Miniprotein binders against Uncharacterized protein MJ1027. Designs and how they scored, part 16

Target 1, 377 residues: Uncharacterized protein MJ1027, of Methanocaldococcus jannaschii (q58433)
Amino acid sequence: MLFMKYEGEIAIGPVHPTMLEPHRLRLFIEDEIIKEAELVIGVNYRGIELIMEGLPPEKISILSEKICGICSHIHVWCNVTVTERGCDIEVPERAEYIRAIVEELERLHSHMLLFGHAFEVLGFETMAFRAFMIREPIMQILGEITGGRAQYSCPIIGGIRPRCNIKESKIPALLERLEKFEENLKKLLERTVNDPMIMSRIKDVGVLDKKTAKKLHALGPTARGSGIHSDMRKMGQVPVYDNFEFEEIVFDDGDVFSRLAVRFYECFESVKIIRQGLKDLPNLDKRIYNPNYELKEFKPIDVYNEAQRGQVYYSYGLDENGRVRQVKIRTPTATNLACMEAILPGHHVSDAELIIASCDPCFTCTDRMIVVKENKI
Below, E stands for the ipSAE of ESMFold2; O stands for the ipSAE of OpenDDE; V2 stands for 0.75 times the mean of E and O plus 0.25 times the DockQ between their complexes.

## First folded at step 9 (miniprotein)

Design c8 (from T13 with Y68W; at its last look DockQ between E and O 0.58; V2 from the best seeds 0.00; counts 0 for: pae E 14.0 > 1.5, pTM E .758 < .8)
Fold by ESMFold2, look of step 10:
Structure c8 (fold): chain B 377 residues (1-377), chain A 94 residues (1-94)
Amino acid sequence: as target 1 above (377 residues)
Amino acid sequence: STVKITVRVETNGKTTRFTYEVKSPRELLEVLWRLKKLLEEYGAEKLTVTVETDDPELVEFLAEFIEWILREYGFKEVRITYEGNKLTIRAEKE
């Protein structure tokens, strides 16, 4: 398991257009105070969109898996959903339940990875280790269900892969393992909120007020930490979630604590969803795919889902020859980084990596932060 | 802080030893996953894990987590002992 890591580099002088890289993270610092931040990512989706143009929808599932090594399931799920809705393809209920169970397991491991990283950035080594080790049972469960721990594909057009079907005989053990995860998560949360040194580092730090979050279109836990209801699972965009009792987690203070707290409590909601889904599976029809569908031409349609970082958006159509056209893919990282960019000025440079990490950015083509100091002449 | 982990595997009267030295939580994750691989490859009947570190809080956590791993891999008799900065975990399958 590899962690996302921020690396900074110091450059001297004011921002110059020739020094700005569109895929780089740059901080401009005077006397250790951030004066300006530029947090830009992005062209990797444009390259993938171009490659997908003109391919059959089955082949773009393979490419969508490559977009994010940590969140590949949600990308494949969004992709198959575009074709399923555009072609009116029935997906068995059991398949939709398992798609949701896998996504919620993905949410658990991703949030735990962020907690470990945040503690590591803060220098709380033991807490970081706890977070990473609490995460591992979830990775093991994912590997058992999907055959992969970080790069996995469960959805196919019309259902799920047969290997991803969850045997009823395995459900009691899975439920027990989830209960143990939940117990350890409660301990981690209590150790965090009851430690004044940890709380002093995350409370009232990196405040993203609701007005700024709305203006810059914050998504996911970043938005929900600032008092904005934004969960696609509660907004009717992912119908399978209507079968589960869970709450959208929202905090109002907009600080690092709030963005982390949203994720902590989302983990408990994910456990609730997985538990309900596992308990319901024995009572569902056993079909896991629809072999009897026809592809047809359709104009581009929009599909939304809720990844761990927020809204994921896929749009495309099929032409008369069954080829994908007008591909658009968007994830929440660019807009959430823009929110962090806007609030970083005025903070001490030592808080920068924590504030940036608190929106859980996915750095696929950019994997280090550049710190720039300005020396007075 | 530095953590030294020694794993002694006993199968059919043969003892094999693996020693790992780690300085970060990330390196520790690698060692614990190598422990998982070792359990799968050697078919261990008895296993002794020795952890040496100067961090008492980490010792407590490692004891709990290593015991959890061992029980997930079928070790039902797990015994934990402490001697100074040294944690010893002895495990047997039924």
Scores: ipSAE 0.000, ipTM 0.361, lowest interface PAE 14.0, mean pLDDT 80
Fold by ESMFold2-Fast, scan of step 9:
Structure c8 (fold): chain B 377 residues (1-377), chain A 94 residues (1-94)
Amino acid sequence: as target 1 above (377 residues)
Amino acid sequence: STVKITVRVETNGKTTRFTYEVKSPRELLEVLWRLKKLLEEYGAEKLTVTVETDDPELVEFLAEFIEWILREYGFKEVRITYEGNKLTIRAEKE
């Protein structure tokens, strides 16, 4: 058999399925060494952008939520922020704090999901179980705040949904649950770095050097694993983060270990942000929503935020009838896939899935996006 | 190694259950998703989780994390019983 197919699809609803194409990464193998990797970019946001054109901004949040199932919050947050900045809508400070807390909880569970997948690929089943189980309490906290699986959207234009407000009486218990998560996260990290078999599989493997990363415009933890600073939370793009003391995590070696280490330490930084946010909430005004906003015409407004995989960009304007125009959406997925295309050549085929997992191109893409082709004489 | 997980949810006199054979750690996410979906749809007064595995080392570690997760779901009374390679966890809201 010359071909082995592994394929993932990105669900973008509510849109027609024929507008969506799966990502593919084709590997050309000779003597078990990857000689060439070809990226075929399947996901495109043009379909979503076209559907958003001419809609009122209240309806755009529903479409934004459907772009990525495990990172829906960041898309909705970016969307409402475009309208809020364009229309000079005041957002209560409490609502911005809760938006940041929810995003950091999403960063935690997303990074934990990647750790579980990486351990599974490495063949360390008990470590994979540990990572997936440590993730579950974070999912539970997210569900309690956002309203569960039926309703994931927390931000609305002018604030947050009332159900997403964090009551002061709940904060002490949330802080204890967060502390238990942090303790288990620390143990998971210690088990990882103290295991010579794990370390030998991830250290000095899948190196993305800084020059190549810059050339490919790498984003997020992939860029930061290769020595590049670009965290939107530290660049003044998301003002609420200026209220929190935390560090941008960067490693220089560009290997699988460096990309995983960035994410492990980012989890500790996310915990610091959530803890600070929760402690500040009782001292903030009780308002969570501004119902008296007025929509007005505006030319496209650029909004940036830092999702789990990197920078997310949203831009649009409103016409004189309050309809969305000139929509542009950009995510880090395409550049992360291009980085994998650059890293993979020269490596043994048995390391391919691990390298791909460490770059975390998207949740569904790490679930068998690879097409392997063997060159035979 | 394989792990067989059976979940039984009891609420308002109605019992709902499912069994899943976990062949890889990733499939645990499917079990957790199904469990949460049942809890959100039906609620739960009592919950029983039975874990059967051909790997005895998994039994003890899974017990620790399952108890933690059930307490996160709001269960206050959590009781664990062991019988060879079979683990039974019973949880109640009250």
Scores: ipSAE 0.650, ipTM 0.886, lowest interface PAE 1.6, mean pLDDT 82
Fold by OpenDDE base, look of step 10:
Structure c8 (fold): chain B 377 residues (1-377), chain A 94 residues (1-94)
Amino acid sequence: as target 1 above (377 residues)
Amino acid sequence: STVKITVRVETNGKTTRFTYEVKSPRELLEVLWRLKKLLEEYGAEKLTVTVETDDPELVEFLAEFIEWILREYGFKEVRITYEGNKLTIRAEKE
């Protein structure tokens, strides 16, 4: 029996060399069943950290914004927070509110992008179109607030850029758009859960049990899909979120459905946060920037936030010359992909792309999963 | 499913026509994004969007979405007509 060893390589590689997370997943396939998966983690984090070393903190913020096209805001926010905490810089409450609002908008558009991609992988093109279309209003809101579709440049040390200040006169229109978004999202969810063909492809597929998820240090929605509480917003790491009422979404089944469901329901919580933030904005102090700060020397401090994919970590210190030292950056993608690597064996090759997608690897960073079928002659 | 989107923009008596053949959801997103840019750049007073597809469910969805986009960009009068697998949306700015 000639076991045709199909070696398929799924390259999850950066389209741009500046991307933090060039990861490759190699699949060893026998009789259309994945026997082994090998994750090759790209070394790009070390490169960025080295480039940041010795730069002023203002310049590293610019670099952090370029790290990820989908989650640029969270990187910038984490970056400036290190300096702010290290130098005891007070950030105006309004600025923190707007940072949170922009982050939750970033979360929304990123989740919608994932849903669109998941539906494409499943062969449900109409659903993919719907997801992508539902995403556009969010992109528009982000554009109106930040002046940019992908690079928001909202946070600065001590607050936010003046252009990112949300005018009170715009709040009603923003709320209306959010309401429409929420309605469309509900419809999309209803269609998804009521489609037995979709559900059969995502339920009980790619199960990451809680024990394995803990062992492999799953983060964000990947962890929460396996019944693990993992949200920096709820763990007191991002104080501004204490002003908002929202739930951490957790599912226990650990399958593709659970990981997608966490993100679906989390979108409603993001809308809730944004709505609360917008409602409170008119009552806050009008300051959006603290100009009265001094940079001082400090040893590296740890800053955590919750990106759409999970925990983001930034750490660095400032030397006596105000230069960044000992930069460390961690994103959740590597650990979450490692979880997918662990669970892929035993699955049919046709499920591989969906399983991998369910941990939301940075798709802007991932060229199309090219299944390179090397026919070993 | 192939979606053919034709956009006719009328500005100051001049009609500009854009035709897009969309073969993937990703391409559709790009076209919809281009539509936004077109609306901003051309200052369109009148717009006609024609969608041709073999997927009736997609037609209805696109109709709703295009209508929404047009309304967001200040088009108050939006008329939607269905002729088989052909959707025509006409919009005018006041």
Scores: ipSAE 0.130, ipTM 0.652, lowest interface PAE 2.7, mean pLDDT 84
ESMFold2 (binder alone), look of step 10: mean pLDDT 78; pTM 0.756

Design d1 (from FC2 with E28R G32K E33K)
Fold by ESMFold2-Fast, scan of step 9:
Structure d1 (fold): chain B 377 residues (1-377), chain A 81 residues (1-81)
Amino acid sequence: as target 1 above (377 residues)
Amino acid sequence: GSKVTIRFESDDPEFFERLIYWLIRFARKLGKKVEYTIKDGKVKITVEGLPPEVKELLAEFARYIAELLGVEVEITVEKGS
């Protein structure tokens, strides 16, 4: 649950013991107005990159899975894809479909978690619990497919783990559960937009204008809430998504409402992707894993994918001894945190948590929010 | 009635326990005293000291949880002071 104190420090982003420190956001307040916000970069991928240097690719995947508990699947998917492309390893189409289905399920539960936290920050406890309850069936489905509730990764080099295969006999029930989720999501959205008290707190608040978003290289729903088309699933970077009909959701106003609306409508698009994927599965080859591959030396390969918070970038090469070299990892977290430095100044402190929740919240955003009162002597 | 009793029965223990946990947390936020028992796939939640205006809110949440579980819910309201 996202709780912040009047005096404290906000920890945002992946929190893993090997990642040094979480990102922190400090707010400088005078007369209840935020005068400036400062991002303190605690988590940086240089440390992670150094840990990954010299490791076998299989161990890179395991480590990547642990970088972010909420978005672990996308990190593993990117990692195996670097090795697969570098070594010319063929991945069965069915495995790529299941990778996409799992990623969309992860996007759904992550967006629902964000809605719950946003409603909680707004003081609408009933709406918060509705969001958390709607999320639970998605978590159950992820657990059934991957065998893990906290880590949903199923990719391995060359395919997916056998336990993560979706049996044809299970598809009708999954489609029914997905339909029920969509019905409940529609009701949650309707309750939200028809509540003038909620709307008055989120509309025209925390505006990130398009020019500033472009200047700061905003990513994911943060960028899309400010009118920027940024979805890697639509930019030819992840070929399996070309099999699915869905829309890139963009809103132009850059306010809290726009960032939340992007995520609400993205949930409907994720449902469309999952539904199409499940319907296609029975018509695909049954192979889910290619056991016949050899690791070979390759120069750094660039891989992009779209996590729930935006673009994830992985790059590395493999040396003659089968060890990873020249690791580069970029996530949307640091860039989106920089956007909060631009958004927060000029707002009342009572809107700070809401603005933060709408930009890129995670469960680790439960640390302290630092308020500095200027004592003028 | 300031006392509300909610009963569920389900044979899906994992999903049931998580949803019931959230319902209990919500009840504790709204009421002054919450008692619950989980036994043989059945849960009974009793909430006392509910403000009159939030009684229906708790009932709505209980019905929503029952719908998600695919089970029927029994809600009993006792007249109290």
Scores: ipSAE 0.000, ipTM 0.339, lowest interface PAE 13.2, mean pLDDT 78

Design d10 (from d1 with Y21E W22F F26W)
Fold by ESMFold2-Fast, scan of step 9:
Structure d10 (fold): chain B 377 residues (1-377), chain A 81 residues (1-81)
Amino acid sequence: as target 1 above (377 residues)
Amino acid sequence: GSKVTIRFESDDPEFFERLIEFLIRWARKLGKKVEYTIKDGKVKITVEGLPPEVKELLAEFARYIAELLGVEVEITVEKGS
């Protein structure tokens, strides 16, 4: 679909080619059956860690956002949280609420993009287009809050950027638009489960059993589609989420349907979080930024959060000169790719793109990521 | 060539700016001409030279966005221009 391909194009930002290598999945095929899959991990977070070393903490957010444009908000949120916890910097409650609201909006549009890709791979172009159309209002809301469609970075050390504050007068209209989104999401889910052609292609296909998922340390919706409870929002790692009533969505079958179903129901839970957050905002202090913080030396501390693909981890310390040291960053990318490598063997090649789509929303050009080899040398 | 005109009616025309940006960029990618007007709470988008199969998808897109935003939409298709 031209519409889905156009809207599925994600700008990672102007990054030098030597800093990033593409991920590749090599398939060995015999009689149209995948006999083996080989993962080649291209993304080098060690290089990013080295670049961040010795920088002041304010510059790490900017660097992280430019390198990881696809999920910039979560990376910036994790980064400022390391410094805030290390320096005992008080963050206004309103700022933490808005950080959570923006992250849930990011989760919504990312999951919708994945649904579009999955439907496109299945050959259901009209369903793919519907998914993208439902996604567009969420992108508009994000732009209104952050000041631009591509700019999701609200967090700064001690709070959020002033332009990212949600004015109380805008809340009723936002709630109405969110309700409309939820209605259309429900219709998309109903259309999906009531289409026997779609269901026959996703049920009992691409099974990742619980034992293998645990062995590979699966993360995010991939882990939850295989019966593993792993949501950092429910594990006390992000305290602002304790203010919201929502459920961790887990399915047990580990098939493509289960991974998609986790994401569909997570979208409904994200809507609940956003709705509650918006309703609470008028009752919170109006402060969104703490200008009176002081940086101090601290030894590396661990920060976890739950991105749309799974856990994101940041750790670093600050030296006596106010410079970052001992940077460690982990994302769910490597484990998601390892899961695809484990799932693919034994499947017909016609199911490969669907399995990949259900595990990693960042695959926009699977032809370039998959190298087919007939017979090993 | 076929001409498709899509009209949206709303009290909040600012929200259509991103929809217009998307449609303009999409039309440019296909080498098609697109024109738009925002006036008095109404957004009018006209695209010329669309393939027959794409016109129905564009109309469905417009109606879906109108439903999501709670606005009214009118779609007109003219052949032979």
Scores: ipSAE 0.000, ipTM 0.217, lowest interface PAE 17.2, mean pLDDT 76

Design d11 (from d1 with Y21E A66V G70N V73Y)
Fold by ESMFold2-Fast, scan of step 9:
Structure d11 (fold): chain B 377 residues (1-377), chain A 81 residues (1-81)
Amino acid sequence: as target 1 above (377 residues)
Amino acid sequence: GSKVTIRFESDDPEFFERLIEWLIRFARKLGKKVEYTIKDGKVKITVEGLPPEVKELLAEFARYIVELLNVEYEITVEKGS
């Protein structure tokens, strides 16, 4: 109901193939202009925090991989890192490199999925098809490395699962596939910015100004699209990234274009990280796992990492009985939902779905976004 | 709507207390009615009116809780008008 004239509340939330769950968005409309927007969050992380409390840390990774279907790797990585830092467990350098490579591959496929969705919302089916086809080789690489394309986690306490080791003989073919991906991505970006119809729909639309973004504590590409430097990979929070030369991508205009442009250029930066990581692997020790770690009591430790939608935070301690206590998990979802609610008012109703898409809400996490469906004319 | 029944069997009362609290909190956050029964070491949790997507997520998560704690479980989905 994107093209109907109305006054009152409307329903926006058709099921899209790239979204695991339907949107429910309540918009209060007058003369086709959004006056107020309400997003409904279905669940939060407190339930998972409660289950994690009292468990031994070796078992938490199974729970962590179920928090988000699209970003399961980052949750498991954060989780094992809390225990590793708390217990001073040595992690082989090769394992940390592979953790970073897998995370960057997940960032690539997630951003490509967003581009496909955005093009479908815009009505450019051919561009959407191109985006999904460019994404497919990345999904194949992930499947080859992890044994699963979206649900299989790589990290374990002290290293990575043996299946996730990258054999040196496979590296040349992986580098070739990444080069082809990068070439196709450049063409997709070029076609996007040179299409006046696409640009007129995304430029100067859905503006989140820097002041509002700061006030709402925006995270990830949403924050970076509004001129805010926030990448945890550049803030010393994830030491393995210090081995890689890459740029934090920031745009200042805060529009739909800026949020998409951040993600396009982040894909190029992810390719740089993966390429460097793969080239370094043959020079690293072959050990991928430390079987001789010891668990020790520790007070809550804060761990940050940068998922595709922004900062992910894990914190817990370990008690004298080897049990996890005081669990805290935070994702960018709640903060970015507040930003989305702030962006929507003042815009034409036909732009609502595009604005929502550009903020890339997480629908597979327990902190779920539900768009309230209500059609009143 | 669809009725979802999740059943667990375990000798760990602390696990059941945490699991029941989590599931009730989760379902109430979604504005849904939760019923549970405990009998002879078995826990039956019924949540009615869940959207298919939420039902699938709960079933997936319950499967992993069972694997973690080595407990027996059964998930039953019933169609109710």
Scores: ipSAE 0.000, ipTM 0.159, lowest interface PAE 22.0, mean pLDDT 75

Design d12 (from d1 with Y21E E53D L57M R63E L69F)
Fold by ESMFold2-Fast, scan of step 9:
Structure d12 (fold): chain B 377 residues (1-377), chain A 81 residues (1-81)
Amino acid sequence: as target 1 above (377 residues)
Amino acid sequence: GSKVTIRFESDDPEFFERLIEWLIRFARKLGKKVEYTIKDGKVKITVEGLPPDVKEMLAEFAEYIAELFGVEVEITVEKGS
């Protein structure tokens, strides 16, 4: 009798090719059933921390925009906030509102991209195209507000870039476009939950139970899909969100459906935040930037915010020469990857990509390799 | 271990001192030997003892830094030993 095992390897691409090595998820497969999953950690945000060490704080934001890929806005927002709080820099209320509006627009397009990907891996090409079509107007709005191409963020120390200001004359048209997005999103959700074929593939599949999620310190929609309240926007960590009426979305079943449902309903909550923010803007002071700030030495401070995939944490201090020191960055990637490693065993290999998609790692799985190994011992 | 040699060319010596400080700090975390020379607006950095999978990352990082600061870079990555 020969001992023979099958190793499946899924390469998870880097957020930015230049700075990060991809994470890899190895699957041990027997008769097309996943017996175990092993996460192989690539070089993570530790590389970014090393590069940021010793830089002036203005360059940290530029570096984040080039390194952090699709999620650039939240990283830049966290970076400028560390310096602003450490140096007691006043940030105009209008700038904080626009930062929140841009982040919610980024959350919308990111969730829509995930829905498109999920439908694609399910083999429902028409639904995938509908999701991508609904996403496109949000990308257009982001481009109009940020004045840049995809990934360009608007925060700078003390406020926002002038081109990112939302003029009052543009608000009515933005509200109309947002309402049309909301209508289309409702139809997409209705089509999803009323399709028995789709529901049979996502309901009761890939269950992450609450106890396991707590043990692994799950974050973001992955945690909320398993009954855990974790939203930094509701925990007093981002004061501008206290101006908005919205709900933290939580589902209890921990399956693929629950993780997708959290994101569908979060999109409706993001729309409510954007709508309220846009309506408030005409009543705020017109200042968007404080040019008269002074940098000063500070000991490391903690900044938390809620990205579309979960909590993002930034911490650093400034030395007497105005240089960033003791950099710590944590994203939800590591904890959510550990959750995927826990979910995958016991499932058919054909469900692996769907389970991974529903946990929405910072990286996208691009290839699956099955390697046959013969054990002679 | 693997070896990587990086050459930057710039007319700003003061800027190069900052760039070298960042790269040396990064390289010291990854490799066992780091040597550099600065002459006539040219910087040469040699890093030895890199893990096999890390030498390409250091090269990509050097290219990114060159792009970020608008300076010319030449990178030599040793294959094999």
Scores: ipSAE 0.000, ipTM 0.184, lowest interface PAE 17.2, mean pLDDT 77

Design d3 (from d1 with Y21E L69Y)
Fold by ESMFold2-Fast, scan of step 9:
Structure d3 (fold): chain B 377 residues (1-377), chain A 81 residues (1-81)
Amino acid sequence: as target 1 above (377 residues)
Amino acid sequence: GSKVTIRFESDDPEFFERLIEWLIRFARKLGKKVEYTIKDGKVKITVEGLPPEVKELLAEFARYIAELYGVEVEITVEKGS
């Protein structure tokens, strides 16, 4: 009897694994139909929490960058926010605006990367390259703001690095580039929904129903594709977002199309946030960091933010020696991977990669398909 | 298939490195033959064997790259039989 077993490794970061152990997904296939999916969870954040223990808060930002290559900014933002709230450190309004602008640019390029990957998996190379082409201007803007090779993180305790300040003279050109991005994104969306071949591959495929999504505690666009309102930017957890008019995007069908549609429309909402932020910047105080603050002992403080894949949670306290204690980090990755165990069974093996891609795990997939021929007994 | 010739002019080394990685990699997947020449701040890329629908996408891609770097681009499209 022919038994097919597929094992994929999911690494943190889109290109290379980090020091963290990758997640693994095993598919059990019979007659080309997935009968069972098994998630093997790695020790993803335990090691990083242990390494962070006993370090000064400014060193935690460097380690936060290694947790996820695609969502590194949000990890640094959450980290500095824990210390800022715990020590009652005032952050200039301009710095919080720029933190939000950078996070929305990060959301844009991450969603575009997912679209490119999904189109590649579907075999539509031309559409994939359109997505990567549209993404590149956003990567260019991020490089201009964060400063190429000089520094990886924008937030610092009390504000942002001086290099990351958005000069008022640059704003008109940035707004023009965003408008062009938005026009091209609209065309990509229109090409997608008007292509019957693409739509037949993503509509009514990989359905995660609302009840199952709630049971598995789905997060981010995966939860929102299944009718669940879950956006931390709308739940009072990140006060700077209260300055911006934007919508939480939710779709109800829970299919691959719905998870992609949430991300397409979130890109339009991210553009609205960035546009409003850039227009407000000239009217804000010019300070971008607070040089006068005092670190003090505090008991663990909970901080939430909304990354590209969903909620990110950071918690730690600071001891009398200014060292971080009782570190706890949660990301949406493990929870969203668990949702794939529920979605995949009953689907043809040819749809597996598409379903996995639409849930947007941070992964580099190596083709490991084990065909076990059972010996005749 | 169709033939497309793309010409850029720039004195920015980052532009040439990014252009090679981005546009040429894309062109090689779509066309049967890709040739390029870089000399004195000028790059010429010729792609042959492109399907008709894809030639316009390649031109669009070239315009995007030119706009990102503020460089001039000239695109010539020729029909093969």
Scores: ipSAE 0.000, ipTM 0.395, lowest interface PAE 10.8, mean pLDDT 78

